# VH-VL binders against Regulator of G protein signaling loco (loco), part 3

Target 1, 177 residues: Regulator of G protein signaling loco (loco), of Drosophila melanogaster (Fruit fly) (q9vcx1r247to423)
Amino acid sequence: AALECRVIVGYLGTIEMPKQISHSSKLQTVRSCIRKLRQEKRQPTIVLMCITPDSLSLQSSSGGVLATYSSARLNFVSSSSESENRFFGLVTSAVHNTQIEEEYEPSAGSAAAAGHISISHSCHVFVIDTKLIEHAQHLQRAHEFRLQCTRDPISNLCLEFPNNSEYVVNLVRSMYT

## First folded at step 3 (VH-VL)

Design n01 (from a1 with heavy chain F104W; framework fv_tezepelumab)
Fold by ESMFold2-Fast, scan of step 3:
Structure n01 (fold): chain C 177 residues (1-177), chain A 124 residues (1-124), chain B 108 residues (1-108)
Amino acid sequence: as target 1 above (177 residues)
Amino acid sequence: QMQLVESGGGVVQPGRSLRLSCAASGFTFSSYGMHWVRQAPGKGLEWVAVIWYDGSNKHYADSVKGRFTITRDNSKNTLNLQMNSLRAEDTAVYYCARDSEYIWTNPEYYMDVWGQGTMVTVSS
Amino acid sequence: SYVLTQPPSVSVAPGQTARITCGGNNIGSKSVHWYQQKPGQAPVLVVYDDSDRPSWIPERFSGSNSGNTATLTISRGEAGDEADYYCQVWDSSSDHVVFGGGTKLTVL
């Protein structure tokens, strides 16, 4: 009954989003982030994206967990274009508890603490297409990597091999709506 | 600075073979995919083939598939095109060109550095 | 396979704006790249990813891409802009690089 979907994606990088943004402008902001990271012209990092109803996690080809995001931290997801949706951006939130001593000096004998809770938003940019699957299959430890991706007898799920990002975007969107 | 220099062009009879080479300098050759593009006299640009930065993948135009083989030697900073079973319609200036990004990051292959070209004439 | 169509020629007066079009089915969903080729010379990349420009190319060169038409715009045309211009895309369905037929720009 547990649902788990696994997809191989290329990770391009992460950009911190503007502190203030309306939900109506999120699409344009994500597309801007995708464009900026594409222009950096770096090789993407091959990553296994594991999606469950409760979380999204990123795993390296060597098996290490790079990041885990609960569904509550998933804010928005969108692709770069309609017809060749190879790139997509995933917006996540993170909570920071910061103490600013210079601004909030406590009175003598007081245990009053000055704390700020701030929320940051980051746009993580990925690319997905058949070239990434092809490249992943040619890695030196391709057998071990593929085994963890495609041969899980417990979940009885098969890895999806999309040739664009729309499948992943729709799947992730279903988690937070 | 960044340069690509083609060589190996010449006059060859139909049905025979010719090998083109491209020497790269001024950039890290092993980090870039490479293309061959040709242009028949008085005609437009026609893409021929591409090879990934490490040689692990290749794509060919339908008109040359099965006849041409693209290869590279990263230790020598050299790109090659082996042309077999040449036809009159293969007559063109052949350019080597650098792919703008690593192949798997560049969904929209394009060429930012070009050689001066080498002329291949297939005639009897 | 995918086909790009360009007008065979465009003319512009010095100091005026030249616009060269590249037509393709849903080309606005692809990234379009543009090359300039002067007689007897190798092509030079002038615009990539629809609207970006290499650092060695003047800001007079710009691009746009939407719907079924991409456009290369050359403002303040100069005699030195006289050349053949080619648009180019990557067609993922066939794994082919596709060039347009080329447009000869004449500055009179």
Scores: ipSAE 0.000, ipTM 0.485, lowest interface PAE 14.2, mean pLDDT 78

Design n02 (from a1 with heavy chain I103L F104W; framework fv_tezepelumab)
Fold by ESMFold2-Fast, scan of step 3:
Structure n02 (fold): chain C 177 residues (1-177), chain A 124 residues (1-124), chain B 108 residues (1-108)
Amino acid sequence: as target 1 above (177 residues)
Amino acid sequence: QMQLVESGGGVVQPGRSLRLSCAASGFTFSSYGMHWVRQAPGKGLEWVAVIWYDGSNKHYADSVKGRFTITRDNSKNTLNLQMNSLRAEDTAVYYCARDSEYLWTNPEYYMDVWGQGTMVTVSS
Amino acid sequence: SYVLTQPPSVSVAPGQTARITCGGNNIGSKSVHWYQQKPGQAPVLVVYDDSDRPSWIPERFSGSNSGNTATLTISRGEAGDEADYYCQVWDSSSDHVVFGGGTKLTVL
């Protein structure tokens, strides 16, 4: 069975990324996204990040699934540049399909279809903050789940308590490299 | 060594069909989008078609749309171009090329590795 | 359809800097890539995403892109740089790869 690692993180927001960025510019672009969302100083939304070899999903404190990304949609992950590395950015892709289909002659049955597939990239910014975990009033479901995971070493379920974003970045990076 | 080797070129009469193949080696073929680009004698580069890494999307130049079909077989590391209803203006060296060296899984629509080309001559 | 305009030829003296331009409407909002093609050979990518270069390409090659003009700059020109150079973009409006007409670089 595949291992599943779960991490409680704070979600700060999502920024649409330029589709055309170079390999050498990825790190700088992600760090710019992190800086921008940090400057807004909005309270992070507490989410449970579930990581398996083939997918990454985000669950709300109320128990709903907010998003699921297959490993093929996980394009880049990187930590912030400050000394404690508490923030990280995750870049995901989304495929948007448009279809244009024209049927010319009903007797001939001639039809032309033009499919346009566009891909967008989004940078999701997260923070590792033990104080959010410790002071979250309404994380009861996540805390109950955490207790169950730590009590069942055979389940292939684990809940990780990282001190900084580097741990999460390395874990996610192992999925696509 | 990353290599792309085209084959299937030759002399063909107008209105006929020809199938080009491109054999890839030295890299994970299934992780990259692939392009066909052509060049008429003494002329510039003209893009023909692109196919995504998994074959899920394709785009064609207007001049070949409806006549050419790009396909790939990831199990054989092979890219193909089926050319139907050939015209004199399709005469060119046809190159296969690999999309982008990025770590993104999606095509970036530029070509970092090229084959040596195969000549297609459409002549009566 | 989107069109890229290049000068048909550019000359440079050995050791001097060559600049090859690529004109396009609002090209600065697109990513520009550059290819070198020597006679009888396949094209070689020399600059991608406006200013990045593959690891096997000498640092003498650089690029820029702003407004309506992208530029390929080749410093310390050498005889081995003689080739045709093509700029290229992806036009997301039409879902087409677009090449410029090419520029022949002569080193004399």
Scores: ipSAE 0.005, ipTM 0.479, lowest interface PAE 13.5, mean pLDDT 78

Design n03 (from a1 with heavy chain I103F F104Y; framework fv_tezepelumab)
Fold by ESMFold2-Fast, scan of step 3:
Structure n03 (fold): chain C 177 residues (1-177), chain A 124 residues (1-124), chain B 108 residues (1-108)
Amino acid sequence: as target 1 above (177 residues)
Amino acid sequence: QMQLVESGGGVVQPGRSLRLSCAASGFTFSSYGMHWVRQAPGKGLEWVAVIWYDGSNKHYADSVKGRFTITRDNSKNTLNLQMNSLRAEDTAVYYCARDSEYFYTNPEYYMDVWGQGTMVTVSS
Amino acid sequence: SYVLTQPPSVSVAPGQTARITCGGNNIGSKSVHWYQQKPGQAPVLVVYDDSDRPSWIPERFSGSNSGNTATLTISRGEAGDEADYYCQVWDSSSDHVVFGGGTKLTVL
């Protein structure tokens, strides 16, 4: 059986991260992104986060798939701070190939193409709160946005509704080796 | 673009009542807690009251408890302060302010958006 | 009831650093917020949660909070910084928002 957990979260936005970021600065960068998006004071967009062993996907309230990230693209996940259990950031990676063409003399050869691989990182900021269920109940598809998953007898991964961001962060971490 | 506009201030005699209103625009009013803060002429800021996003909980300063009532109408994006049994020491500019927290959560009890204020003068 | 104490006035020379203190019993265990108010204007949030800034506030403004004293620091002081500054906490024991008495900053 495919193990799947579905979590209702509020989506605040996405911030493109610096081109080069050290492992030791990822936590601080995520927390900075969370603070910036909190300051914008937009009403979060309700999304359904579907977590499986192989991927994480986001679905709109209307049921459309907004984004899918394979486990290989999930780079980092963390809450806003140890004292705050409402916000978390998910860092995804994307591989970009750029081609630099250099023209050489005709007798020396044709144009040379050198592929440069660059990796970009985006920080997606979410909020989880006990009030999200109440808000979601006013949507056309509210009944489909409750947390439902197949129980794992050992890890007990089937919860009806998580109450804090630390739980979701740990769930994401536990699904990927 | 986010705005709070107070109204209802004026000159009133001691012992009378006055109702202040605050019209919100440019943000989802129903998702935020709201505060009233006042400032007497030449004096500092004094907090008056707070109301949760849904009106389920309210807190008042001791100086106004039992005399003032904070209410909201989320369908009209309006915050109200009913002021009864007014005293000379209630003379102040009254500011409407948005609580920093959002989206149907408990207030964080600090204010990030403020109105321009409305003057209430209690004199005989 | 919880009380916050601020000096009534602080003076700073242009280009120098101003420090405004906010004293409170065990204030380091609370979150401190700071507002700037210019004459005839509404207050503006300049620092929140001890040390964070709204995105529209310049980096010259910073805050700290430990023990019994919180501090608002304004580096490279400018004439436009002249204002009254108020510190503020939430006292969960009494369910009250508490403001300090205010500090008038003069840039001479």
Scores: ipSAE 0.000, ipTM 0.499, lowest interface PAE 12.4, mean pLDDT 79

Design n04 (from a1 with heavy chain T105E; framework fv_tezepelumab)
Fold by ESMFold2-Fast, scan of step 3:
Structure n04 (fold): chain C 177 residues (1-177), chain A 124 residues (1-124), chain B 108 residues (1-108)
Amino acid sequence: as target 1 above (177 residues)
Amino acid sequence: QMQLVESGGGVVQPGRSLRLSCAASGFTFSSYGMHWVRQAPGKGLEWVAVIWYDGSNKHYADSVKGRFTITRDNSKNTLNLQMNSLRAEDTAVYYCARDSEYIFENPEYYMDVWGQGTMVTVSS
Amino acid sequence: SYVLTQPPSVSVAPGQTARITCGGNNIGSKSVHWYQQKPGQAPVLVVYDDSDRPSWIPERFSGSNSGNTATLTISRGEAGDEADYYCQVWDSSSDHVVFGGGTKLTVL
């Protein structure tokens, strides 16, 4: 069976990345996004991150699916440079079509349509906080889910208990290319 | 063990089209970006195009942009280059090469495995 | 467009050290890779990431990169080192792979 790993993380927010992002600047751009969202001092939203070779999905504590990203949409992942190593950013891409259509004029009698394909990039920022498990009143479902999951050598299903963001970053990298 | 084999080269007249193919074996093709690099007779290496591991991103040299299309089929371990509106300046040996790029790692875009090349001659 | 400049030729006596330079604006901020090409053959990667070598390449091949110049150094030159050598970078501002013009190394 395919390997599946699950991790409880805090979600801080999403920032649209600049239109022109080079590979050499991705690390610095992600770390800037992490810094911006950390400075907002917002309370993280608890999510379950489910990682498979085919996709990465985010689920709410109530079990609702918040987002699903196929492996093709996963672009880059990196941790913060802070000594605590608690934050990481995930860059996803989205392809969308933009249609441009010429105005019809009765005497001309025709219209032309042109399609654009554009790609956007978003940086999603997460935090590893082991105390979310200890103190959050709303983690009952996530705790029950954890009790139902175990590392099984036959099914290769795993549940991960990360100590820091580098662990999660390495886990994501190991599941994808 | 690791091997890249190009095919599809030949002699064509200006303005015509050719499709080159590259068959990969001995490594996980779907995990690597791929390049096309060409070399005109007696000249240096000239980069043509790159395609990411999943086909989601592509980059082209200015000299071929709008005329050439790079594609891949991961189920068949093949890389393709569709060459339209060929010019005398496109005459070269075309090499298929494996990228060092690994998505979610620092990409460095160097070519560690090369095919032996296929000759494309554009003449009238 | 970003441009890499190499000398067209370099000569070295057997057993001596050859140095092949690759000039580029602020090239020290980029990763430089080097290829060896013998007549009628495909290029072979000899140095990557400025100074690293594939396991099958002898230790007498080394590289450096700082400021505006990268250098491929071949110590204890041998007749078998005669080839064309190309430097290469990825230019992130244009999303282009850029090759130098090549340097012919002769061992005389």
Scores: ipSAE 0.000, ipTM 0.459, lowest interface PAE 15.7, mean pLDDT 78

Design n08 (from a1 with heavy chain S100Y; framework fv_tezepelumab)
Fold by ESMFold2-Fast, scan of step 3:
Structure n08 (fold): chain C 177 residues (1-177), chain A 124 residues (1-124), chain B 108 residues (1-108)
Amino acid sequence: as target 1 above (177 residues)
Amino acid sequence: QMQLVESGGGVVQPGRSLRLSCAASGFTFSSYGMHWVRQAPGKGLEWVAVIWYDGSNKHYADSVKGRFTITRDNSKNTLNLQMNSLRAEDTAVYYCARDYEYIFTNPEYYMDVWGQGTMVTVSS
Amino acid sequence: SYVLTQPPSVSVAPGQTARITCGGNNIGSKSVHWYQQKPGQAPVLVVYDDSDRPSWIPERFSGSNSGNTATLTISRGEAGDEADYYCQVWDSSSDHVVFGGGTKLTVL
């Protein structure tokens, strides 16, 4: 199996970003999204983030692929300084096909809807949670993670447990460029 | 703190249309798939429809396919159900419910947060 | 179309274990979820993914799923457990959420 960067993180949720977002306000928008999801006080979901030059994918602990973002869809990544480097946000772009017929069948003024495509931006918020990482390490030792690569001759697994969000942010940035 | 509030129910004649709304608060609405589930008086739960977190995918029960349309407005934290060509068999309390998991492209298709429901009566 | 079958009623004495079954063809290959509904109230999720519980649900509630039968087990039954219970699956072949017909649990 190909060597790639695989990191365990906690997933908190996704917020659709405003359609009008300036380049200079991306950092503040990401921090706002992190703040909003932190206030919900949800228990993070363990996900394996697989980072390659071509794509970033999220997998469940059982090995199911939850989402895949091509490098062209990766827009911005940043940590939250307000949370002492425990949280980070990943901004992706998505193409939405507005040609869903039942939603756009006869309504006032929408004759052109069938050919319309829109682009949105979403902020996905992740956390480096020590307890969640410890739980993930237990799952790894019990062979509950279905990893296909071998990087460490001792552990026989291609898997990283980050200790802060800045590490993951730098990892993503290095692959994106 | 997490809350779903349905509205728009009422008495309507067969063949007419009705639009239900569900207002979400206390959680990040845009991160969850949403369901409509109904219950006829004295009967069991019947699933109606689901919409993914971003509106990219929808599924409907066969009994309502082509007549009902599920939509969402993430900017207003609102879920909607447009009900056309209503029939007596559509008489029920309609619940909106949140899909359990924040999966980017794949809901878990079970519900952890439910509204109190709104009554729709289709009668002559 | 996929069908889930539940007994219409189950009775249990206080302190005893109630077992509510949910029958479905090869249901053991699906994930089963359970809801509790008290009169005039919205349903409440009590068991998900066959055997997991939300944090607000007592450990007395447990589930199992194998072969053609899933079971909701309620240990040390209490008067407050009286409700209708519904099992539910996602049928990927039809892209439908399917509910069982419901079981009325009486504690007496």
Scores: ipSAE 0.000, ipTM 0.470, lowest interface PAE 15.1, mean pLDDT 79

Design n15 (from a1 with light chain S51Y; framework fv_tezepelumab)
Fold by ESMFold2-Fast, scan of step 3:
Parts: structure tokens; sequence; C-alpha cells
Structure n15 (fold): chain C 177 residues (1-177), chain A 124 residues (1-124), chain B 108 residues (1-108)
């Protein structure tokens, strides 16, 4: 079977991160994002998460795709340091290409353009809760997203994911039940 | 091993100036906002000033505005407080403190790491 | 100027729950932080953003904040909890950090 992990999560929100961020500060930044969004006390939005070696997608309860991130865009993942350990933050990267075009007169027959490439990072905060799964049971396709990961047919243990997807799958598995 | 060490305190006469320094170690100083907080003998905590991680913004308590200046040198991991026109009411232990754990953002205005303080006495 | 009001002192018996209040106009719309200060020592952050704790602070410390009153709750009080406790907010209207007057906790 195709390597895949499907799970129901609660979504709390997304915080855009500074463009310049050191490697050593990523963990602290994620934990700060988790704490900030938890403080808002918003009710989590139920989201269906599907993780493969190539991508991570977020789907609505009706099956509409809300967001898709290629595995290469999955930059970092970490749980809250609190004793409950039900919340996690996922950092995604995005490449933005902006171009400046200078217009010219037809008689000149020339053109100029300047390109700028920037990378941004976003921290998405989620919660995993068995009560949320119970609440979501009535949703279309909920049965497909109760923690279901591709398993070895002999040992019945979850298969290991390659690439950046491995870290997200391992964290999710550790937080369920 | 995160540490803040204040220095520069002492006894000064009213109307004089004094400069306090705070040396930071064990964390990325340039990523955090910094505060000065004081405490008069036998009294409570009183906030003095804050400076953004990059020095781009500063706020002061009304009692010190126009007299005190908060600055930082990110290349030296040092926070400074220049105190001019000192008054007897400025007598206190002065603490430097790191703003919240939120980095490269607007300060969250709470203090998670504190120095041990330096005593400033303004008397004749 | 925004003002935070704390009782000057609170007493608790060992093993019982201590509650220290912090009163402020519409304080429930602000984030409240709490510091513990023992004699001769620097303050220590014990609760931030109303109810979150630094990882080095025991679960016995918790906070709440609604309406005009924030509360620091210390369960199963012990002699080592004796200290002055300060609440603190950021007042965005004035761009000032505001501390309460402090509460001396005595464990009898």
Amino acid sequence: as target 1 above (177 residues)
Amino acid sequence: QMQLVESGGGVVQPGRSLRLSCAASGFTFSSYGMHWVRQAPGKGLEWVAVIWYDGSNKHYADSVKGRFTITRDNSKNTLNLQMNSLRAEDTAVYYCARDSEYIFTNPEYYMDVWGQGTMVTVSS
Amino acid sequence: SYVLTQPPSVSVAPGQTARITCGGNNIGSKSVHWYQQKPGQAPVLVVYDDYDRPSWIPERFSGSNSGNTATLTISRGEAGDEADYYCQVWDSSSDHVVFGGGTKLTVL
C-alpha cells in the first residue's frame, strides 16, 4: 500500500514568522507560537490531515482541500513542553518571487526587469485530543482519518516515512492515545 | 546557564548622572526585548523601561521619561541605562530582565530571566 | 494611569490552597503575569499569559483571569512558597508595564 498517515487534528491558527530566524531559535519560536494561540482560547477547527512522503495536506470535514505543502516545505515540527503534550506546531516554508518591470516606449525597443526571491516561514498550531475524535465521528470521511498509518503487514507496526514527512508522522503517532 | 549581570550601581548625589550596564550570556541577546525594573528598599517592583530586540522602539515609565535613556549594543550583548538628573526617589535596586520568550516580535512585556540587581543610592 | 490592586498579605496553612488576587479595571481583557520574590533574591516568573507556567515551575501554581480580577492559585502550600507575589500587565493604552503592589504570602 502507498505510504500514508491520516489523522484528525484541531487547528488553532497560523503565525507568520520573521524572515530571518536562527536554527537554534526554531524550537523556542514554535513553543511561543503554541502558547500564544492557546492563550486566545479559540475553539479549534476540525481538520483532516493527510501525510505522504511527497506532501502534507489539510482537508475540511466536507473533503475540500484547505492547504497542501510539499514535503520539502515541511521545515520543523515540535510539541508543547507542557505536561499535557497535546499541542504541536508545524513550520512550513514558502518561496515568494516578486518582479519589477520597467515600461518603455515602443520606439526604444528595450525592456528591463528585476526579480526578488524571498523565503517566508509560517507556524501552524494544532491539537490532538481523543474527545475531538469522538466529536468528529459524525463528519463525512471521519472514519478514514482516525489515526491510520501504513503498517507492516507482518509486525503490524507503522512503517517509517522518508524525508521531512517522517518527523511529522512520528510526532503525531506519539501524541495519539 | 542563561545569565544577566548588572553593574554600574553606587552612591551618587542628587542631580548627578549614573550609567548602568547589563551583560547577557547563554542566549541570543539580539533576538529579545530587554527591560529595566527597579525596587526601592522595602517597596514593590516598579517598571522603568523597555527596548525592542533591534533597538527600534523604546518605552519609559512616566517617572523617568526625559531623564533616563535605555540603549543596547547587540554586538557586545550589553543593555545600558543612562540615568540623568537623579533624585532621592530613584534610590532602588535596579534589575535588568529579558522580555518574554517570543523572539523577533513585538515584546510581550513580561520578564522570564532576571539579573541579581545592582544598588543605586541617591543621597547627599 | 492603570492600577493593579493586591491584598498586602495572605496566610495559608501547610497543605492548603492559597489564592492571591489582582484587581484591575477590565483586567480579563489583558494578559496577567505573576512573579515570586523571596527575601534578598531577584523575582522569578511563576505564571505568564494568565495560566501558562514556565517548565521549571511546579504544577501547584496556576492562574486565572476574568472580568476585573485575576487570581494566582498555589495548591498544597509549603513553607518554601513564602514570598512576596506580584501581578503584572501591559497597558497598551499608555504603553506601560504595570505591577501590582505585592502580596506577602505567609505559610503558618
Scores: ipSAE 0.000, ipTM 0.494, lowest interface PAE 13.7, mean pLDDT 82

Design n16 (from a1 with heavy chain F104W, light chain K30E; framework fv_tezepelumab)
Fold by ESMFold2-Fast, scan of step 3:
Structure n16 (fold): chain C 177 residues (1-177), chain A 124 residues (1-124), chain B 108 residues (1-108)
Amino acid sequence: as target 1 above (177 residues)
Amino acid sequence: QMQLVESGGGVVQPGRSLRLSCAASGFTFSSYGMHWVRQAPGKGLEWVAVIWYDGSNKHYADSVKGRFTITRDNSKNTLNLQMNSLRAEDTAVYYCARDSEYIWTNPEYYMDVWGQGTMVTVSS
Amino acid sequence: SYVLTQPPSVSVAPGQTARITCGGNNIGSESVHWYQQKPGQAPVLVVYDDSDRPSWIPERFSGSNSGNTATLTISRGEAGDEADYYCQVWDSSSDHVVFGGGTKLTVL
């Protein structure tokens, strides 16, 4: 198995999910998030999704880190369950300490239901698109990484230009399970 | 205001060819995959073919593969079905229908807007 | 090829709930869509992606999908619901759209 894989994808956005989502509703919620962000008709942002055994990170085409999720925060991944799907959703969780530091006013009115600790879930939606991938293949960083993989194949590095979202879903699942 | 209008249907003899057209209006035609679906008299719905938003990919029902060709002209907001080597079993009302909305998405393979259909009768 | 099985007919009394089933091998892993067709009219999408409704479809229409059976549920049935109903999936193994045989709903 590779120590690090990089996948070029388009990022459409993130939707916050209910805090106590059940396991049975994860797939339906991901599908709803995919539909909502598709309907916004926004231009996807080209990102490099960097997958290691310990974390998944998103990097801009220039190499700046946009987000990093430890393996413990990776909750669920799925496509829309269609042939040659282009979209997939990644659900991440975060543990929040409800410590409030307000110089301007006291936190007396905040919700106390969850006590000190609450868990949030976010659904991140991505797309695989041939024009986006063709453009990304010409980016310097993708070229540099491709050369590293070719020059040093024993290093367990990989760079992927997937044809559809199911490939990426399987790659993410295989890395973390 | 979204509308699909089929045309080109008629009575044709077995072995002949016929070309159906579907004119789209009221939405951005180039952003949607498109389908042809048929229905024989008194029978159920039978899928015929799909074409992606840009024409880059097409799929056909086994019963029409090699005989029918689905095409589109996004500059004219028109979907076409070229039907060759027609058989009695091709007799049906032919509907055009709209698929997914998103230009950088493959089709969702569900049909939310339908035309009224055009009748094709293959008889000797 | 993939096969979807629907009962040929279902009847419901006015104001009662109609349930139309769609059977398929492991259909719960697929996205199921439902169409309503009234006599002499084109089909109308009433449910998509198992349980979502187009904004113009009344909330009385709902769907579910698990295991080997998908179900279209029409609550508070009314005469205007009389129609043929078709379920539909995309079979990714063959790259084919598959329709069920249709169910005639009668409101008596």
Scores: ipSAE 0.000, ipTM 0.496, lowest interface PAE 12.6, mean pLDDT 79

Design n18 (from a1 with heavy chain Y109W; framework fv_tezepelumab)
Fold by ESMFold2-Fast, scan of step 3:
Structure n18 (fold): chain C 177 residues (1-177), chain A 124 residues (1-124), chain B 108 residues (1-108)
Amino acid sequence: as target 1 above (177 residues)
Amino acid sequence: QMQLVESGGGVVQPGRSLRLSCAASGFTFSSYGMHWVRQAPGKGLEWVAVIWYDGSNKHYADSVKGRFTITRDNSKNTLNLQMNSLRAEDTAVYYCARDSEYIFTNPEWYMDVWGQGTMVTVSS
Amino acid sequence: SYVLTQPPSVSVAPGQTARITCGGNNIGSKSVHWYQQKPGQAPVLVVYDDSDRPSWIPERFSGSNSGNTATLTISRGEAGDEADYYCQVWDSSSDHVVFGGGTKLTVL
């Protein structure tokens, strides 16, 4: 059997992470993002979350694709707490190149093009509710998952392993079953 | 080059108040949760309080809840502990410590950078 | 409140392996961290997240965690390893950091 999961969730919003926040503990950051978006008391947007080995996508209730994240961009997932099994946060990463890949040569033979890599993180907050699914299921206490990270020895940056979709599926399933 | 320096410790009578400060340098202070941990002379480590990176959430040990207040000023890279209604049992070296690792590979709370500590003595 | 239990002392001969245990109910479901404290010094993180080490800590230090017991293992013990060792977890039910009572390691 392939790793596939389709769930209806309420979307509360996304917090774009300043670079400094990505250096905090993932758990603390997710909990802070969940509390901040809950405090705004906005009505959740109903979305269909589709998870496969290759990607996680969000679709609107009208059928439009709102976002797609490759599995390699899935960084961390956690519920708001052990005692409250309604909200979860998903952290995604994005790699930005600040220099185009062209030959850079101010003078013949003086310099080659140099890349600059910046990694950003976003925390997406969702709510689950038995009223949002066709077949109501009892919620279970969510267990927090840690995504593995490969450290680059030169840049000291944390790079995620491919295929992190399984962690998201496991968290979501634990919240519904 | 990451450093935490505590200050404000001293000798104080029971029932009085004292404010501890911790100055952080060499890392992005606003990105990390911060802890206070204490150690009575000849005793083990006892966790006191934590404050989240943005100051939005705080947790306290039962022994200090309602008496101590943890705060932070991210613009000054400073962590503070306001200690009210001090008791003889509060006598300890108080350490300031940084939560979690810089490259965020761990969802759990642990302290990877510690200050040298400041001594608080509550005696009559 | 969650409680961590450590033996008060452990003694090993130089070059031998020291094992310091940390007992807790279902501690294998939690992440365990270990600190070394030498007299008059601040604690130093030696193992985090059960088995990971900070880059400045020798490979002689390792950790494990399963069931009701976590263990800090120090191979090829040296006089410089003499210190108090504390285990630590985060208790999700209370949102409290919990330390063990500490174990004094002597190498002689």
Scores: ipSAE 0.000, ipTM 0.471, lowest interface PAE 14.2, mean pLDDT 75

